# Designs tried in a protein design chat: miniprotein binders against Glycerophosphodiester phosphodiesterase GDPD5 (GDPD5). Part 1

Scores and structures below are computed, not measured.

Target 1, 371 residues: Glycerophosphodiester phosphodiesterase GDPD5 (GDPD5), of Arabidopsis thaliana (Mouse-ear cress) (q9c907)
Amino acid sequence: RTLHPLPVKGPKTVKLQLQTSRPYNIAHRGSNGEIPEETTAAYLKAIEEGTDFIETDILSSKDGVLICFHDCILDETTNVASHKEFADRKRTYDVQGFNITGFFTFDFTLKELKQLRIKQRYAFRDQQYNGMYPIITFEEFLTIARDAPRVVGIYPEIKNPVLMNQHVKWPGGKKFEDKVVETLKKYGYGGSYLSKKWLKKPLFIQSFAPTSLVYISNLTDSPKVLLIDDVTMPTQDTNQTYAEITSDAYFEYIKQYVVGIGPWKDTIVPVNNNYVLAPTDLVKRAHAHNLQVHPYTYRNEHEFLHYNFSQDPYKEYDYWINEIGVDGLFTDFTGSLHNFQEWTSPLPDTSKSPRQLLSQIASLVLPYAKA
Unless a header shows other numbers, all headers, positions and changes below count from the first letter of the chain.
ipSAE, averaged over its two directions, is called F for ESMFold2-Fast, E for ESMFold2 and O for OpenDDE. V2 adds 0.75 times the mean of E and O to 0.25 times the DockQ between the complexes of E and O.
Where letters were taken out, [cut] stands.
The coordinates of atoms that the task and the answers printed are left out; those that the model quotes come from them. Centres of patches stay.

## First folded at step 1 (miniprotein)

Design a0
Amino acid sequence: SPEEIRDLINQIKELADRAKQLLESLGDPTLAQKVDELARELETLISEAQQKGNEELVRKAQDLIEQIKDLVRQAEEILRKS
ESMFold2 (binder alone), alone request of step 1: mean pLDDT 72; pTM 0.596

Design a1 (from a0 with N10R K13L D17W K20F Q33R D36L R40Y E43M)
Amino acid sequence: SPEEIRDLIRQILELAWRAFQLLESLGDPTLARKVLELAYELMTLISEAQQKGNEELVRKAQDLIEQIKDLVRQAEEILRKS
ESMFold2 (binder alone), alone request of step 1: mean pLDDT 72; pTM 0.589

Design a2 (from a0 with K34R E37W E41L T44Y E48R K60M D63F Q67L D70R Q74E)
Amino acid sequence: SPEEIRDLINQIKELADRAKQLLESLGDPTLAQRVDWLARLLEYLISRAQQKGNEELVRMAQFLIELIKRLVREAEEILRKS
ESMFold2 (binder alone), alone request of step 1: mean pLDDT 71; pTM 0.565

Design a3 (from a0 with Q11L E14W R18M Q21Y Q62R E66F K69L)
Amino acid sequence: SPEEIRDLINLIKWLADMAKYLLESLGDPTLAQKVDELARELETLISEAQQKGNEELVRKARDLIFQILDLVRQAEEILRKS
ESMFold2 (binder alone), alone request of step 1: mean pLDDT 68; pTM 0.505

Design b0
Amino acid sequence: TPEELKQLAELARQLAEAIERLAKELGDPKVIERAQELADLIRELAEEAERTGDKDLLKEAERLAQLIDELAKETGDEEVAKLAEELAKAIEELIKKAEERS
ESMFold2 (binder alone), alone request of step 1: mean pLDDT 65; pTM 0.542

Design b1 (from b0 with E10R R13L E17F E20W Q36L D40Y R43M)
Amino acid sequence: TPEELKQLARLALQLAFAIWRLAKELGDPKVIERALELAYLIMELAEEAERTGDKDLLKEAERLAQLIDELAKETGDEEVAKLAEELAKAIEELIKKAEERS
ESMFold2 (binder alone), alone request of step 1: mean pLDDT 60; pTM 0.454

Design f0
Amino acid sequence: GSKVTITVESENPELLREIAERVAELAKELGATVEIRVEGDKVTVRITGLSEEQAREIAEEIKKIAEKYGAKVEVTIEKDE
ESMFold2 (binder alone), alone request of step 1: mean pLDDT 73; pTM 0.641

Design f1 (from f0 with T5Y T7L T44W R46F E74R T76L)
Amino acid sequence: GSKVYILVESENPELLREIAERVAELAKELGATVEIRVEGDKVWVFITGLSEEQAREIAEEIKKIAEKYGAKVRVLIEKDE
ESMFold2 (binder alone), alone request of step 1: mean pLDDT 76; pTM 0.681

Design f2 (from f0 with E18W R22L E25Y E57F E61L K64M)
Amino acid sequence: GSKVTITVESENPELLRWIAELVAYLAKELGATVEIRVEGDKVTVRITGLSEEQARFIAELIKMIAEKYGAKVEVTIEKDE
ESMFold2 (binder alone), alone request of step 1: mean pLDDT 78; pTM 0.702

Design f3
Amino acid sequence: SKVTITVTVESDDPELLKEIAERAAELARELAKKYGAEVEVEIRVEGDKVTVTIRVTGLSEEQAKELAEELRKLAEELAKKYGAEVTVEIEVE
ESMFold2 (binder alone), alone request of step 1: mean pLDDT 71; pTM 0.635

Design p0
Amino acid sequence: SPEEVRKLVEEIKRLADEAKELLKRAEELLKELGDPELAQRVRELAEKLEQLIDEIKRLAEEAEKTGNEDLIKQAEELIREAEKLLDEIRKLVEEAQKILEES
ESMFold2 (binder alone), alone request of step 1: mean pLDDT 85; pTM 0.834

Design t0
Amino acid sequence: SVKIEITVKEDGREVKIELEASSPEEARRLIEEMLRLLRELGATEITVEVRTDSRELARELLELILRLLREAGFTKVEIEERGNEIRLRAEK
ESMFold2 (binder alone), alone request of step 1: mean pLDDT 78; pTM 0.756

Design t1 (from t0 with E5Y T7L T47F E49W R87L R89Y)
Amino acid sequence: SVKIYILVKEDGREVKIELEASSPEEARRLIEEMLRLLRELGATEIFVWVRTDSRELARELLELILRLLREAGFTKVEIEERGNEILLYAEK
ESMFold2 (binder alone), alone request of step 1: mean pLDDT 77; pTM 0.743

## First folded at step 2 (miniprotein)

Design f4 (from f0 with A20L A24I I36F Q54T E61Q)
Amino acid sequence: GSKVTITVESENPELLREILERVIELAKELGATVEFRVEGDKVTVRITGLSEETAREIAEQIKKIAEKYGAKVEVTIEKDE
ESMFold2 (binder alone), alone request of step 2: mean pLDDT 76; pTM 0.683

Design f5 (from f0 with V8I A20L V23M A24I L26Y Q54V E61L)
Amino acid sequence: GSKVTITIESENPELLREILERMIEYAKELGATVEIRVEGDKVTVRITGLSEEVAREIAELIKKIAEKYGAKVEVTIEKDE
ESMFold2 (binder alone), alone request of step 2: mean pLDDT 72; pTM 0.655

Design f6 (from f3 with V9I A21L A28I A68L A75I)
Amino acid sequence: SKVTITVTIESDDPELLKEILERAAELIRELAKKYGAEVEVEIRVEGDKVTVTIRVTGLSEEQAKELLEELRKLIEELAKKYGAEVTVEIEVE
ESMFold2 (binder alone), alone request of step 2: mean pLDDT 68; pTM 0.561

Design f7 (from f0 with V8F S10G E11S N12D A20L R22L A24I E61A K64L)
Amino acid sequence: GSKVTITFEGSDPELLREILELVIELAKELGATVEIRVEGDKVTVRITGLSEEQAREIAEAIKLIAEKYGAKVEVTIEKDE
ESMFold2 (binder alone), alone request of step 2: mean pLDDT 74; pTM 0.655

Design f8
Amino acid sequence: GSKVLIAVESENPELLREILERVIELAKELGATVVIRVEGDKVAVLITGLSEEQAREIAEEIKKIAEKYGAKVEVAIEGDLSPEEAEKIAREILEKLKKEL
ESMFold2 (binder alone), alone request of step 2: mean pLDDT 70; pTM 0.614

Design p10
Amino acid sequence: SPEEVRKLVEEIKRLADEAEELLKELGDPELAQAVRELIDLIKRLAELAEKTGNEDLKKAAEELERLIRKLKEAAQKILEES
ESMFold2 (binder alone), alone request of step 2: mean pLDDT 73; pTM 0.591

Design p2
Amino acid sequence: SPEKLVEEIKRLADEAKELLKRAEELLKELGDPELAQRVRELAEKLEQLIDEAEKTGNEDLIREAEKLLDEIRKLVEEAQKILEES
ESMFold2 (binder alone), alone request of step 2: mean pLDDT 83; pTM 0.800

Design p4
Amino acid sequence: SPEEVRKLVEEIKREAKELLKRAEELLKELGDPELAQRVRELAEKLEQEIKRLAEEAEKTGNEDLIKQAEEEIEKLLDEIRKLVEEAQKILEES
ESMFold2 (binder alone), alone request of step 2: mean pLDDT 81; pTM 0.783

Design p5 (from p0 with I72K I79K L86E V93K L100E)
Amino acid sequence: SPEEVRKLVEEIKRLADEAKELLKRAEELLKELGDPELAQRVRELAEKLEQLIDEIKRLAEEAEKTGNEDLKKQAEELKREAEKLEDEIRKLKEEAQKIEEES
ESMFold2 (binder alone), alone request of step 2: mean pLDDT 76; pTM 0.715

Design p6 (from p0 with V9K A16E L23K L30E)
Amino acid sequence: SPEEVRKLKEEIKRLEDEAKELKKRAEELEKELGDPELAQRVRELAEKLEQLIDEIKRLAEEAEKTGNEDLIKQAEELIREAEKLLDEIRKLVEEAQKILEES
ESMFold2 (binder alone), alone request of step 2: mean pLDDT 83; pTM 0.804

Design p8 (from p0 with V9K E11L A16E E18A L23K R25L R41L K48A E55L)
Amino acid sequence: SPEEVRKLKELIKRLEDAAKELKKLAEELLKELGDPELAQLVRELAEALEQLIDLIKRLAEEAEKTGNEDLIKQAEELIREAEKLLDEIRKLVEEAQKILEES
ESMFold2 (binder alone), alone request of step 2: mean pLDDT 83; pTM 0.799

Design p9
Amino acid sequence: SPEEVRKLKELIKRLEDAAEELKKELGDPELAQAVRELIDLIKRLAEEAEKTGNEDLIKQAEELIREIRKLVEEAQKILEES
ESMFold2 (binder alone), alone request of step 2: mean pLDDT 75; pTM 0.639

Design s2
Amino acid sequence: SEDEYRKQMEELVKTLRDMAQKMGDTELADKIDQLAQLIRETGDTSYIQQARDLAQKLGHEQIAQLLEQIAQIIDEFKKRQG
ESMFold2 (binder alone), alone request of step 2: mean pLDDT 68; pTM 0.534

Design t2 (from t0 with V15T I17F A21V A27L T52A L62A L69F A72L)
Amino acid sequence: SVKIEITVKEDGRETKFELEVSSPEELRRLIEEMLRLLRELGATEITVEVRADSRELARELAELILRLFRELGFTKVEIEERGNEIRLRAEK
ESMFold2 (binder alone), alone request of step 2: mean pLDDT 72; pTM 0.660

Design t3 (from t0 with I17Y L19F L61F E81V R82D)
Amino acid sequence: SVKIEITVKEDGREVKYEFEASSPEEARRLIEEMLRLLRELGATEITVEVRTDSRELAREFLELILRLLREAGFTKVEIEVDGNEIRLRAEK
ESMFold2 (binder alone), alone request of step 2: mean pLDDT 79; pTM 0.765

Design t4 (from t0 with V15T I17F A21V A27L T52A L62A L69F A72L E81V R82D)
Amino acid sequence: SVKIEITVKEDGRETKFELEVSSPEELRRLIEEMLRLLRELGATEITVEVRADSRELARELAELILRLFRELGFTKVEIEVDGNEIRLRAEK
ESMFold2 (binder alone), alone request of step 2: mean pLDDT 71; pTM 0.643

Design t5 (from t0, 14 letters changed)
Amino acid sequence: SVKIEITVKEDGRETKFELEVDSPEELRRLIEEMLRLLRELGAKEITVEVHTDDPELARELLELILRLLRELGYEKVEIEVDGNEIRLRAEK
ESMFold2 (binder alone), alone request of step 2: mean pLDDT 71; pTM 0.654

## First folded at step 3 (miniprotein)

Design c1 (from p2 with K17W E24F K67L E71L K74Y E78M)
Fold by ESMFold2-Fast, scan of step 3:
Parts: C-alpha cells; structure tokens; sequence
Structure c1 (fold): chain B 371 residues (1-371), chain A 86 residues (1-86)
C-alpha cells in the first residue's frame, strides 16, 4: 500500500491547558531566584521552566498606571538612588502603622519609573542582571501570559490598597481595586473557579486586605485568595488579629468571598533554630471549610531551608505536598518545583518516573555495559 | 569568585560520583532493565552539565547540575525505601 507523504492539514492546535491534578506551581515574582523579581525576563524564564501561574504585586504610579512591583518604595530593587534628578523625591509616610522613608512608587509618573532599572534584592543571588530591565506595567505582565505557548495562569496581588487609595487620585470616584478589576476584564479575565472561562484564562486575585476582596466580589466572579501574614501582624485595612482571621467563624464568613487562603508557611509549620516544629492545624481547618491553602514563600537557598530536610528543596517539597497537603506553593524557584512534580507525579506523555530516572543513572557507572 | 567556582564544581563532581555508584547498586537489586536507558540519559546530562560548567564557568549550569543532583539524591532515597518495604 502506498501512502501520500504530505503534511496533515488540520485545525489550529489549541494551547496546552492548565494542569489541575497537582498542587499549583506559582512563580513568585517570576523565576526571581534566578533573574531579578517582576521583570519580563523573570516571567519568561518561569514560563519556560514549567510554572502553572506567574505571580505579581500590583502597585500604582503617580498618574494611576498599574505596575508590577513588590515594595511600596523603589530603594531596594531599583537604581533610583543613583538618579540625581530624583534625589529630592524621598518621603516618609505611614504604611500600616509604621513610618517608612524612601522613594515611593506613587510619587513617580510611569514615564519617570520607566527610567529606572531593576536590581537583585539578595546579595547571594545572581548579580549579572542588575541594571538590565525596566519596571513593567500590569498590562505588559498580562501580555506575557497571553503570549505564552501554553495556558499560563496569573496570580496578581492587590498590594497596599489602603496606601494606594490614600496617595493616588482615581478618576470617577473609583478606587485602586476598580482599576485592577477593570484591567483584568479588558484582557478577558473572569469566571468562577474551574468554570470554562476560568480554565481558558486562569487567575487568582490575592490580597492581605480582606475588605478589598469583599469589595471586588461585587465586580468579578474570579477566584480570590486571602493572604495571611505572621501571628503578630494585623490586617492593614481592618486591624484584625491573626487569631480572628484564622478562626473557624471567620473562615465560614470569608469563604463566601474567597476560594482559599495564602498564609506565611511558618504559621503552618513553625520554625525554631532552623528546625521545623510540629505543624499547626491551619491547613486541616481551612480544608474543613472548603478553602484551598497556597503558602508563601519557598526558596532553595540554605538560609531558607531547614535542617530537617538536610537543606534539600526536594525533601521540603515532598513534606509540604505529601504530608502537609497544600494546594499550591509560591516559590522563587519554579523550575525546581516543576522538576520535582514531573519526577514524582508525572502528567501523561510529558515526563519520566523515578524508576525510569534510576535506570538511566545505572548505565553511566557500568563502563563495560555491553552485556 | 573563580576560586569559589572551581571548588563548587569539584564538590559537585565528587558528590555525583558517589551518588551514581549507589544508584547502580539499587537499580541492580530492583531488577528493572527496561528503564536503564532513561537513567543513563539523566546521568549523561548531569555529566555534560558538570563538564560544560567546568569549561565555561557558567554559574547557571552549576545551579542546574546542583538541582538535578538533589533530585537524584531524592530518587535514591525513594528506591531504598521501596527495597526496604518489599
């Protein structure tokens, strides 16, 4: 029988869909363990390394443009101090009960912010990228996710909404939160968790401010996650205690607005002298109220790994995924988490099992392996 | 520094050698010959990354090799546990 050797003409292939069978791999500020945080390069690296979601912090410029930037001040992660033309722009403001002095994002227009260059936050991470990348807008971040070769979710934080609403003028009697949701809708984001619309463009909207999440619940059905800080830190908007916002009564209240919580991982598994202690009941109680748990932040450096895990990030992932049972992880090293998940919980046609990997290793140590 | 980089590569190569020896013994006991080719591919990749890092001084390759080595340590521990449970 003779076959025609012509290319098969078929319908355009749709993008590979988001996985839903493993805990979500969330690239915290991009692959920021490798490339400076919240830069285009860090997000492109995260997508290449197999992340499920790229994560960002939304703040505002003086002229009301949403930007991707973690700190309310530019001092630590930009070259603002080297710009003599901005030397007189340093200010002190009340940020969540503390007087913070620095160059605030909302004291600069977008045009001014685009003159700055990002630098690595941590001296122990790669310094070669310092000065290469500008601050990106939230819309530029959304285009990175849109242009990915597979479906990649987004995980934007409504950051410091109280501060942004105090210092930035929003047109039409609207708030910072309105601009965030309006921008998401403009880019086609919406839909309740696991709906067809959500699966096409997955997102979670996160905030430490419960009133912001309640407010936007009237604007979008997109899934929301309440971020929870350490046990000493009250909410920035309502001054509610850790005990209050992690109570069963509060979980019953907030679950009508959010699909999950994002706690600091040390509130789930406390640490003393770089040893992990017995886990708290936070994950078990959240799950009892049908809330997902996405802790932050997993980091591969020895300074952040515990002796219980022999300072091995794969042992930490195993513990948090298989023993603690979290539903997602915010990691600075999305590639290492992706590798772990591919090796231990492979998706069809994409990876090799642990037994397959072990078989590959064996043949290298057998120089006469022609048996 | 160049001195620190050379030390890191040497440590990584020494650790890889010892780990691969242990992996061989475990695979022989598990008796899964169909997967031997895949384990070889991973080992060859690790060896290539270490060699290229040594020659180029590329810190990204050292980090990639380190993460791959950590994964192999985890798999060796899993294989040992499987043997102990059978």
Amino acid sequence: as target 1 above (371 residues)
Amino acid sequence: SPEKLVEEIKRLADEAWELLKRAFELLKELGDPELAQRVRELAEKLEQLIDEAEKTGNEDLIREAELLLDLIRYLVEMAQKILEES
Scores: ipSAE 0.000, ipTM 0.301, lowest interface PAE 12.5, mean pLDDT 83

Design c10 (from p2 with K17F K21W E24L D70E K74L E78F K81E; at its last look DockQ between E and O 0.01; V2 from the best seeds 0.00; counts 0 for: pae O 12.1 > 1.5, pTM O .563 < .8, placed apart)
Fold by ESMFold2-Fast, scan of step 3:
Structure c10 (fold): chain B 371 residues (1-371), chain A 86 residues (1-86)
Amino acid sequence: as target 1 above (371 residues)
Amino acid sequence: SPEKLVEEIKRLADEAFELLWRALELLKELGDPELAQRVRELAEKLEQLIDEAEKTGNEDLIREAEKLLEEIRLLVEFAQEILEES
């Protein structure tokens, strides 16, 4: 096969491409172990610390604007309770069979949401950033990835689509999922996994709702990931059990729509009395069906690390990457995962001379050049 | 000046490194030994070119490096196209 003639090359500046040689470092809500979740600052910190993908949760305002926000209520991570003008907005709705009371994102316009300030979810994390940052829109999130000095992927979640479709009026007979995919296409996102278009703007679309992923498969060829909750939680859209959606029959079904699964990490490696137990066969079975596995959430605090790892996050990373064999990790601590990966599977050091860098590449390709 | 020549060669080598590293990542998926050999040949040729430029101060080597960079870009696009067709 011959190389095809190409148009004259544009500007000389080429962004450093996404790595695909080691598990993906996925900055869960940004570098939220250090800076409050889903803020511009948390995402910029994650990019600086070496993340492969910045991850967000897409919900909606009352006026149908997509926002980056994890909880369906504003109570825990914003100063909404301090706004007397919003005191009458508290509501109770059915969320996956539970009555939740709070200030729901879809009961506020974007203009009202922009008056709020984010606060740190965890009392044991850094409190100095409370009240500094507003809620960002999904389009603002996309511009952060666009403006990065290197190619940085995005990993948006279609969050609570049943709830968003129940409470937000979508124009033109469309629904929440249509708005998400339309926005991605507007910003140039598309292409099947590892295609030329995908590599220029890497994207995984994630959801706990299998029907949302099936639906958008008719709208975009972008790779999708099915999120899987704990063994007691059924799917929000279809009320299917953990046993059902992790069965070999279901993996054969869903693999036509998704490239991987994103399970809660304790469903892979159960824990008892702060010790990890023997791993389940979930990763092995997913791989047997050609599905990637990207577990959530890796956290460095002693409360989340187990005695088996001597409270050392590097020992946990080693176990999950080299023994369990996962393909990506959702981490609150992008920097610590990046440091581990640089130490154990280093990319060439750009501070080296050009000759040294080229010698390193030539050496790395040698195993692939053998007959 | 010799300093400007070294800076220009370093810039071109940095661009080539980004593309060759991307080619290496694609090779892991494709398993193509002919493509791998070509990536190795281009890396070795650029290394030799940089060494000669540093020793001789020859500005013509910058033009040769620019031609090699375009060849590397075409190789990366070729590898991506093969993977996309898979």
Scores: ipSAE 0.050, ipTM 0.626, lowest interface PAE 5.0, mean pLDDT 85
Fold by ESMFold2, look of step 4:
Structure c10 (fold): chain B 371 residues (1-371), chain A 86 residues (1-86)
Amino acid sequence: as target 1 above (371 residues)
Amino acid sequence: SPEKLVEEIKRLADEAFELLWRALELLKELGDPELAQRVRELAEKLEQLIDEAEKTGNEDLIREAEKLLEEIRLLVEFAQEILEES
């Protein structure tokens, strides 16, 4: 039987506001643990499951349309290989010093991209929805947030900006970053973190590219987040090391442009033989510089969950929220994080019906019933 | 009246939710699969009861809700006794 609650519509003219009193639930590419990433269905499911923010990756089509898509090549999460009419479109390009071969997003028009269908990234996830959903545009993503029955924030990543600017040109000398910010402004986004405007339409703009974030700071006061990769990966635009961009000196510099960092969670708490080790001081130092920390990616599957947590994602959430003290979590499993937070840190003004609350108990019990 | 029935069911459901939440906390310490299954069954019954009350306005549902609330109290007592013995 289905124990999941149906969406509850609030009053038609009043939307429930964004919570800001507990760590943010950030639906990484939507609720993609069960529905293929970066699709309307994955985002609608995340909103239904109670996410604070829906998160997307922004790339461009050949004809300059902003799309929601993670990889610069279509190969891994679409059925492009089954489209024989596109067989001659495979190309090799230099991507940050590496020769990458595949079907690149910027070699296809939006019309061509809309013929493709999205599939799950991981074979061990639910495959039943493969082939059901198209690539969506950034504007379609924005309308999903706008039309939600409550205030839902957005968390767009400016993805591969060096590559996009090399291969896509917009009229008037505009850059990829300009188009993303222009689109955000078209839909009414603006305002500094926790301002009146921000609370009405919450937004974080994220990137691995520090110069893109600094450039954008001249275009909008919307809050920005610097993403941080593996300790071995230099920044894609400035070629700076992990040690440099996580130094106290760099935090003192970058805090003029960002409100937080989004590090890969294994750089905060190292892993050895699938056991977490003692945490680094990264979160404490970021907080000392008044920077939020939103690590990625929290995943419920055995393939990702470290032995310390006894195959229980709620133990992982407890550790990261209550012991490490992060300010937001990028999760592939919106519902499980939401249920954990509603159970452990319910909002004082939550207006859930008794039926919804009982369904939450049934969901929270499942890990203990299934042993 | 149907409106008073729905309001009374919601009041009883709020009490039952608090008791089920306490049972869940005890479950986390006990790790008992049969207790977990029973908590799930009671939560499902209450959800169904509230849905039927909203659809039908049937006053017998108050009596059913009170019986269910008592079952939940007994479950909490049972779980507490098991925890005290372990």
Scores: ipSAE 0.064, ipTM 0.641, lowest interface PAE 5.3, mean pLDDT 86
Fold by OpenDDE base, look of step 4:
Structure c10 (fold): chain B 371 residues (1-371), chain A 86 residues (1-86)
Amino acid sequence: as target 1 above (371 residues)
Amino acid sequence: SPEKLVEEIKRLADEAFELLWRALELLKELGDPELAQRVRELAEKLEQLIDEAEKTGNEDLIREAEKLLEEIRLLVEFAQEILEES
C-alpha cells in the first residue's frame, strides 16, 4: 500500500517566543470583554490582540471530560434554560458551605453540554456573539494554544476541586487534579518556570485550593499560582482566612509549591466609595518571598473602573504596573493592555529571525562548546 | 558545525513532537492506554536525548534520537492503520 506521505507541514516557521521583559498580559477567560467567555473565538481574539497567556477555568462533565467553564452552574452564561429537555436537571448542592441551585456541569454529559451555546455574562457588553459558540473541552483549549501563530502561554485554573471530586469519579480512583495534570502532560506541558521546556509551552497552574496545589506539586514541576479571594472568603479546601494565607509564615510555607499568588486586586489596594485607598504591603511582602503577583481582574467598563482612573484603563494599568509593581494582569480586555504595553514598554524589535535568535543562543553556547 | 547540529536537533525535536502528538490523538481514539504510555515514554526519552545533544553537541545522541523518532513514526503509522481498519 502506498503510504501517502503525511503532509510534512513545511519547515515550521519558528514561532515568536513568549515575552518575559514586562508584566504578563493574561486573557482572563479570553477577550471576554468583546466575545463571550471561554469560547474558541474569545481565545483566538486574545491571541490576535497580543496576550501572553490565555486563562481558563477547568471543570468536568458528568462523564469526566474536562471542560472550560467558569461557573459550577450553566444558568448565567448559557442558554440551558431554553432547553426543555434539560428542565428536570436543575439541582441543589452544597458548594463551599452554600446551597447553590442550578444546572450543574457535572449533571450533564459532554454531548449534552455541546448542545448549549454561550452568552455574555454582563448585559452591558456586546451581545452580538450570544448563542454562536459552544462550551469547549480542555483539550480543545490546549489545541488553540498549540495551533497559535506564536508561542502563547496557558493559565488553567483547577476550579472547585472539592466539588468535582465529590460529584465526578474517574477510572482507577484518579482525582480531578490527576486528570488535569495528565491532560497537561499529554499535551507536552512541564518544566520549571523559565526552563527551556516551559519556554516552549508556557504554563501556570492556578487554584484557590492550597491542598490541590500541594498535591499536584508531586505530579508536575510546572509553576503553580495560589489564587486568593476576597478578605471575607476562606480557602476552598483548607478553610484558612485571608489573613492566614497572606501572612509571611504562610508565604514561607507555600513558596515551596507555588511561584506566585493571584489575589483579587481590591484586596491589594482597598476601595472605598469606588475610590482606591492606600495600597497594602501585600505585593512587597510577596516579592520579599520571591513570589510573583498576578492580580485579577482588570476591566475597562464604568461598572468596574474605580474613579481614581478617570474612566481611562491606561491610568489603571500605569498605576498597577509602575506604582504597585505587579508581575502579570488578568484582564477581560487583552487588546487594551497590549496597546498600553506596546506604547509604554515596546518589546525590542527582535526582527532577528528564529535563525538569528538561534545563532545568538549558539554564540552564547559556543564559548562553552570549545572548552 | 555546532550550529548545524543544533538546527538538526531542533528539527528532530519539532518532528518528534508532531509525531508524538498525532500518536497520542490516534491512541486516544483507539482507547489503548498501554500504547499511549509507550509513546509518552519514547517521547520523554527523545526529549532527554535532544537536551543532552544540545548540551554536548554529541552526534551519537542525535543518531539515537533519530532512531527513537523512527520508532515513534512507526507507532503513528500503525495506530493510523488500525483506525482506518476500525
Scores: ipSAE 0.000, ipTM 0.240, lowest interface PAE 12.1, mean pLDDT 85
ESMFold2 (binder alone), look of step 4: mean pLDDT 79; pTM 0.735

Design c11 (from p2 with K17H E24Y K67Q E71F K74R E78W)
Fold by ESMFold2-Fast, scan of step 3:
Structure c11 (fold): chain B 371 residues (1-371), chain A 86 residues (1-86)
Amino acid sequence: as target 1 above (371 residues)
Amino acid sequence: SPEKLVEEIKRLADEAHELLKRAYELLKELGDPELAQRVRELAEKLEQLIDEAEKTGNEDLIREAEQLLDFIRRLVEWAQKILEES
């Protein structure tokens, strides 16, 4: 009898870390090109398809519960209109000088919102999932990222903070932004960009409202990104113009509070008659001020691709990553972006034998054979 | 036009056939018959997409076929690079 010592192995589950060597793949409202936006299913699909960050829009219910929902009204992406018990809840409010009429998120308790079912925003996307999924809370969104088999970052937007602060009662002299940051801290989020704490639980906090980002800079060192709309849209909180907030003087100011900007992609590469024009200097100027650039929104449909790219999303990715030089992309189709990036810029830490690399590349093309 | 769609489908099918044949030969040369079998499965899927696009006139299927073809082209470039390094 040979006596062999039993190997002593504790369970050592170590999650694969977030990549930082190529532009960030940001799943805009989940894989919403495939599954309705901001649903658990859309986020799980994005994680399965290789996203770096799952992105969401934070609004509030009437009872102050943070939810994942883009529009301030429920009308377009839920079945609220089919609920006769809610027929009397339609309201008109002043939203930045415009009278908007609809079923507002903050006029419903979380219990009421959970009775609703999400529907696909776009008629040209898959309609089979309409009515299947409820609205999720921000805490439910955080548990999706927490429970992922690898480190997946989060990219929450503080959406319509002026509107949320006007219509939702926040206890103790606090406001909407305080609740967002307190919830992030409760779930262990914090740390400056690329710090050890940040790498364990990566996040970017985004908003179109510069005053919200300045305010939360006193509450958290987590990296922040200023979202920038089209050239005609002033900021909702300060009424500042596009020219002002993209000026060198403003970039020098805001860089003390944010790590980057998230502009509408057409402000970087203008479009005329479905042809892209020469790029502006926005990316080069932002980089000169040490600001990252994460444009929105990359979509694979012909309506959003341009003749210059022969309607090929891969040619668009190549142009934006290798010629324009962006640092992250908000995409409705995280799977196609991930496949492009794995093929063109494989991660050093995943280096394999030639046989293993070919097997992996062959596997990357299989999803496109789903006819 | 219908005539133009048929011509585009024929060009796509011809390009796909040549590219997939090259991919199969490269993967076989690298000594992995399992990868060669996977490339064959992709060839059959791509042919099905092209055939159905010709039958139905569905331009979305042509787009899917073009996306698959681009991936296979990149796989061929990668396999060629590995062989050149050894």
Scores: ipSAE 0.006, ipTM 0.313, lowest interface PAE 9.5, mean pLDDT 84

